VHH binders against Uncharacterized exonuclease domain-containing protein At3g15140. Designs and how they scored, part 52

Target 1, 337 residues: Uncharacterized exonuclease domain-containing protein At3g15140, of Arabidopsis thaliana (Mouse-ear cress) (q8w566)
Amino acid sequence: MASAFSAFRVSLSRISPFRDTRFSYPATLALAHTKRIMCNSSHSVSPSPSPSDFSSSSSSSSSSPSTFSLMETSENARWRPMCLYYTHGKCTKMDDPAHLEIFNHDCSKELRVAAADLERKKSQEFNFFLVIDLEGKVEILEFPILIVDAKTMEVVDLFHRFVRPTKMSEQAINKYIEGKYGELGVDRVWHDTAIPFKQVVEEFEVWLAEHDLWDKDTDWGLNDAAFVTCGNWDIKTKIPEQCVVSNINLPPYFMEWINLKDVYLNFYGREARGMVSMMRQCGIKLMGSHHLGIDDTKNITRVVQRMLSEGAVLKLTARRSKSNMRNVEFLFKNRIK
Below, E stands for the ipSAE of ESMFold2; O stands for the ipSAE of OpenDDE; V2 stands for 0.75 times the mean of E and O plus 0.25 times the DockQ between their complexes.

## First folded at step 22 (VHH; framework vhh_6qgx_2)

Design u07 (from t06 with S30R W104F; at its last look DockQ between E and O 0.03; V2 from the best seeds 0.00; counts 0 for: pae O 11.3 > 2, placed apart)
Fold by ESMFold2, look of step 22:
Structure u07 (fold): chain B 337 residues (1-337), chain A 124 residues (1-124)
Amino acid sequence: as target 1 above (337 residues)
Amino acid sequence: QVQLVESGGGLVQAGGSLRLSCAASGFTFRDYTMAWFRRAPGKEREFVAAIDRSGGETFYTDSVKGRFTISRDHAKNTVSLQMNSLRPEDTAVYYCAAEWHGKFTGEPSEFEYWGQGTRVTVSA
């Protein structure tokens, strides 16, 4: 029952990497060092006919499993880290071929859906799922969201912000960020882009309105959409704690959510208590920078897509009481405890 | 197969010390935040201590601060809890747990892997 807020206050001693991270940004072609903040990061595409899809999808593969991840330089099969300035809508190097070769600017690349995946899919109660996985021990440090179309299972867009703590001295912030993101190699992007949580909420509400997912006339939840998270903590506990710290009211769209772990338990009849367990049980490879919130959000999305493709129906698992928003009603009897 | 195996529990007098150990296997230990929880007789499971993936950040519940020290050893895939100045209220089954997200939530439902526990009894 300990508060994460208390934990981070005690933990503001030296935080530093003493181990190499699995992922760091190459220094030679990093994003321009800019403080510009862009609120418009949507990248929806209309359906259009394309005659060339046959040439890009060839697979003469044997069915034998392989234990090796071979990369052929002639076909550009290398995994690339996402450009984090791009995920914030702030990349100024979209026309630089060297930059594009190093950084991925297509958040759906690892989340594509094959036509066969739709064969067993069932209709959903929502048109969209917003997959979210917050990061931060003291205050929220990263706010990543992916929109998934519930009919097609395709990723529609993302909203991604780094969040600047407001109750810490500049020196404490620098030590905290070095400890959190220095090991990931992204601390400079954080310093360039991070904004206070109140501003993140303001920009998020603009983004929600641009997608017709919520507006100021919407008093409860999202418009035909639901948040999906891995566990209850993010929306049940962390968001309200952060709202207190930031001196803002709890946003009305955070009144209900889907805990994917509870849906998973009821759909498969077996327990998986976290993202990696769900992925291992489903045979889904963990990809991206571990513990970077946007990459975790993408991995959770891959679980969502797998469950939908196997016939799961994602339903609300929790909601706050209208009479006391600190009280949470759990809608599944059989749930992770 | 993921396993967390606790050891080092036992009976000690108040004021004494114990060192708990948790051996991890079947997952990439370096990628996980590790924690200890405990369940006292007649009570619910409660958070005790956590240590981040790098070992550089720790968190303790208030009742054990200054008495307990959590540490981890990446070479041996173990997490330890040094328990000093033990009190009768520290009597509990102690559980090792792991979580991916590193958020120090303190909530048992947010932890992915659990050990079976080791019993600690502190006599007056």
Scores: ipSAE 0.573, ipTM 0.835, lowest interface PAE 1.9, mean pLDDT 79
Fold by OpenDDE, look of step 22:
Structure u07 (fold): chain B 337 residues (1-337), chain A 124 residues (1-124)
Amino acid sequence: as target 1 above (337 residues)
Amino acid sequence: QVQLVESGGGLVQAGGSLRLSCAASGFTFRDYTMAWFRRAPGKEREFVAAIDRSGGETFYTDSVKGRFTISRDHAKNTVSLQMNSLRPEDTAVYYCAAEWHGKFTGEPSEFEYWGQGTRVTVSA
């Protein structure tokens, strides 16, 4: 008994193309009259008065040492924590004076460059540095980046995302976030804003394109820019591991980077184990919360700015092989191993 | 699978010496700062010593400075703690730990991987 299952042909009705309404906006030609204000030249020649007498009175002007009041322009603008909702583009309190008083919404103000800092700065191979410091052990939890202009040493912009693990249990995530970000009082904002790493990469690529730093159509690396890391692990190991976890290809812009530790070693002739060691050796004050990725990225940026101001040239320190992305070539002979 | 396996713990008299070893496997050993922590009875886990990825920089808690020496062997994927002039106050379970971040402050939460520990007992 051959049961004839009747193939219902659902007729996809052709919704008709809506019409071309040509709104003719009128060309009002407002003729702004250029009034030539005639600045009159009056010449007045006033005269050469006479050479009167040299009397030598040796008044011992006790030059009171002008206490150069170092106006400590202590614009000791009280350090304010950055609004993490703002860094995610989700701040809804930009019109609240109380919120604006408590939180910083301008990263560039924290990383100012003095004119004197540019005097010894050398030309760089790259126009921009993308300073990155990832957070997360099992999976990435935070993806922070600052752009530094290599000419001005100024921070141009930031990209910041909290990253939600996709292979961890909800219970494991909550426990880990409570231990890491709960003590910093930022666990709530993490839970409110954290997105899967795949989505972070998608949003990051849009942001890179907006800054003309990368073009998806070229499948090449960054345009006249380089990542700057504090160690090799972030880009060499952690990003590729996360790409596997997230079932995405390794982005082509992660093929080469600058390990600041290697640059530091060669520039200063001394080793530093990490950010805190570099900052201590350079006499740079650590600002913000340690192990908050955005604050650590700012601190690494302070080291970059210091090194640039002292005449360091930031060069690529590592490159992935095109034939085997698991193989990394280290470009510096003298490096932290 | 990531493993840190401590060895070399035991009973020693005050003023004696002991060498702890930790064998690392299942991760890229050279990419990690290695550390020793200890937990005494009734106390919290505390930082003892660390060595950076290259082995060029070492760090110690004040109480062990001049007595303890941390070292690493990249060929063997091992980290060691030479403990000299041991004191009863050094009695603890000693743990090997690893961190990739390279900017640790000595907090246990900063370390990704941990061993099971080895017991050191210093008798008076």
Scores: ipSAE 0.006, ipTM 0.246, lowest interface PAE 11.3, mean pLDDT 86
ESMFold2 (binder alone), look of step 22: mean pLDDT 86; pTM 0.887

Design u08 (from t07 with W100S K103S; at its last look DockQ between E and O 0.05; V2 from the best seeds 0.00; counts 0 for: pae E 3.9 > 2, placed apart)
Fold by ESMFold2, look of step 22:
Structure u08 (fold): chain B 337 residues (1-337), chain A 124 residues (1-124)
Amino acid sequence: as target 1 above (337 residues)
Amino acid sequence: QVQLVESGGGLVQAGGSLRLSCAASGFTFRDYTMAWFRRAPGKEREFVAAISRSGDETFYTDSVKGRFTISRDHAKNTVSLQMNSLRPEDTAVYYCAAESHGSWTGEPSEFEYWGQGTRVTVSA
């Protein structure tokens, strides 16, 4: 009658849940008439994939399946893309077994860790890492974020929105989306779900508050958390450019971040200039569609989990000046150049 | 193994032309923005030109606009830089680079893959 996801609605805090209902169904939503389902927290108790989907266990017996936390091994071909209608509360096929065979509706499924991976893990100065990998060209087109618990390394939740440009003609948007998403097969989902960046920020701030990651009283940055991105471009450059286009102030939580490339360089003593290079050097197989933001964000998260399991300490690498937000202070002397 | 291999450099007189080529292998070429950077002696790398994944959009640093043309060929996995009306200040080692973010900032740190470079010398 009720899916496992409806139980998570009951566990939500009593803080302003009504905003989530409004944001789950944007103004352009015309045909979503199924029961209300939204992407919610799914913590480490979620079922793992079947044993036949993992190649990390080498013991020849009918023993317990290998854990996902053995990230030096390849993923099975059963790695499924996230249902992109579901992340906006618009999936009408949650009761369709054929659909569920194709699409993942659990943000943590391919990103679980085993207790053994915590043996070398070091204390972090943050409780959570928010992994982000924006997609866009002129304006942002996709805004995906995964929360990783810094103590357990588990994925806590996902915030994901497609973003509708406001400064492009309809004809330019249609060509742009076909060029970006046409070969990925997700251009229709984008057209059905995308909302303006200002609305994305409003929904994101509600979501951050629900997780106690930021509130209006926070000086700047996140509460005991930090953004992690692969490179500086997303937060250093694209977010401020998009804020100008959208006529909004730069949010205070985008004033500092962790460039994973710089942490990687300092921890391993070697350069990796992008996600694919990091994954290759660590022996982590690329899963999903490279250049789809949510899949790239998941793959970057797998690098984060590997680095944490090996004893990396993720520290802020960049910070804006309060007096001039164009000025960025780089906090690591040894940086990717 | 990802590899970017530049060719077509050489010595030319001012006002002359060269066409640089970059052969790409080991990655899905159509998924990457391609760019050319250059390094003059004693200088840091500077952005020259970029071309979008589809090839429909290009960007050029101001000093080369109208003289240089970037293009890509998805069937051959190549990116090219046609350099016309060359000047002595265009003398540099030219590097092919690739990234997946669509960066127009000209920041070398945002580019994941790099070639070894090809030398261009423009004499007065």
Scores: ipSAE 0.285, ipTM 0.675, lowest interface PAE 3.9, mean pLDDT 78
Fold by OpenDDE, look of step 22:
Structure u08 (fold): chain B 337 residues (1-337), chain A 124 residues (1-124)
Amino acid sequence: as target 1 above (337 residues)
Amino acid sequence: QVQLVESGGGLVQAGGSLRLSCAASGFTFRDYTMAWFRRAPGKEREFVAAISRSGDETFYTDSVKGRFTISRDHAKNTVSLQMNSLRPEDTAVYYCAAESHGSWTGEPSEFEYWGQGTRVTVSA
């Protein structure tokens, strides 16, 4: 019984080439002749009057009090909270003076570097540091990153996203957000802006490419950049776990990182338990809302800037194995363990 | 319901050893820094040891360094404190605690969950 294999000829319909309409925009060179008005005013040099008398007035050298130039106390620009809608690219009030007075829209202003801070700075192995501090239990709730230029120590830009859990119930999410971000008065912003982690990664990769920090076509790590964490948990544990939850592959740029605690230990010869302990030990004031990821990322960045200004060299502290991504090699002999 | 249940306390002679254990339930154990605190009679609660969320970092108060070892088992949701070379001054109620932010100084107020404690008595 000869089974007749009917050859379905799929007809490749020829989509026609749309035409080259050459819109010739005319180059009207309007030569505006700005007339140089030569104002000639001739005013007369009236003459030389006479040499009168030498009276020896004893100039009591009133020691003019050295006007202590009031160094304008650089107005300690009152700390203003960052506009979280702005960090998400969703601020609609950039033309509202009242909004601009209340909220900061420039992260670099909060993390200024003085010329004196560069005097002891050493050359770094990386051109950029990506400071990260994740927030969230069970699933990630916040994904904040600051870029620090390793040469200038300046903050170049930020990436900030609230992350919406995908496996939690809406009731559980609302309760968690109320308890965490409701106390900070930013729960509304979270609800308005939070996106699934998969979309966060997609937007983050676009942002990395815009900064020439990563190329999707190379499937390699970051270009002359490294992640800086306060602990191993964020990149070693939480990101891989979230990738599983979100049913995405672990991005290749999360294969290695700098744990600031390990760098801190080796540079200062003392242990720091976390961000707050580093800041206290370094005499750095904590700014913003603790446990808000973007503010904590800024605070970690302040520690990075301080360490760089004191001559620290930030090196990779951990690397994930290519053969088994669950295995992490710690690169520092002396580390927090 | 969140629970931390300490065990392994008891009477031991100076120079002896004990192993404390804390069983955690009702929360995502892997997302928490786990710590041990102690309260001696007539003293305030003090930090003893902590282990990071990832389990890769441990911290100790100076008085217990080289004698105590904190560890965790993610599969069993347990944290343990091996205490060696015990001294009379180690006599206290030992408490298990948990913190979720990974940023702490060792202040009790930074920890979200607490056990009921287990008594350790070190005789001279």
Scores: ipSAE 0.862, ipTM 0.936, lowest interface PAE 0.7, mean pLDDT 90
ESMFold2 (binder alone), look of step 22: mean pLDDT 87; pTM 0.897

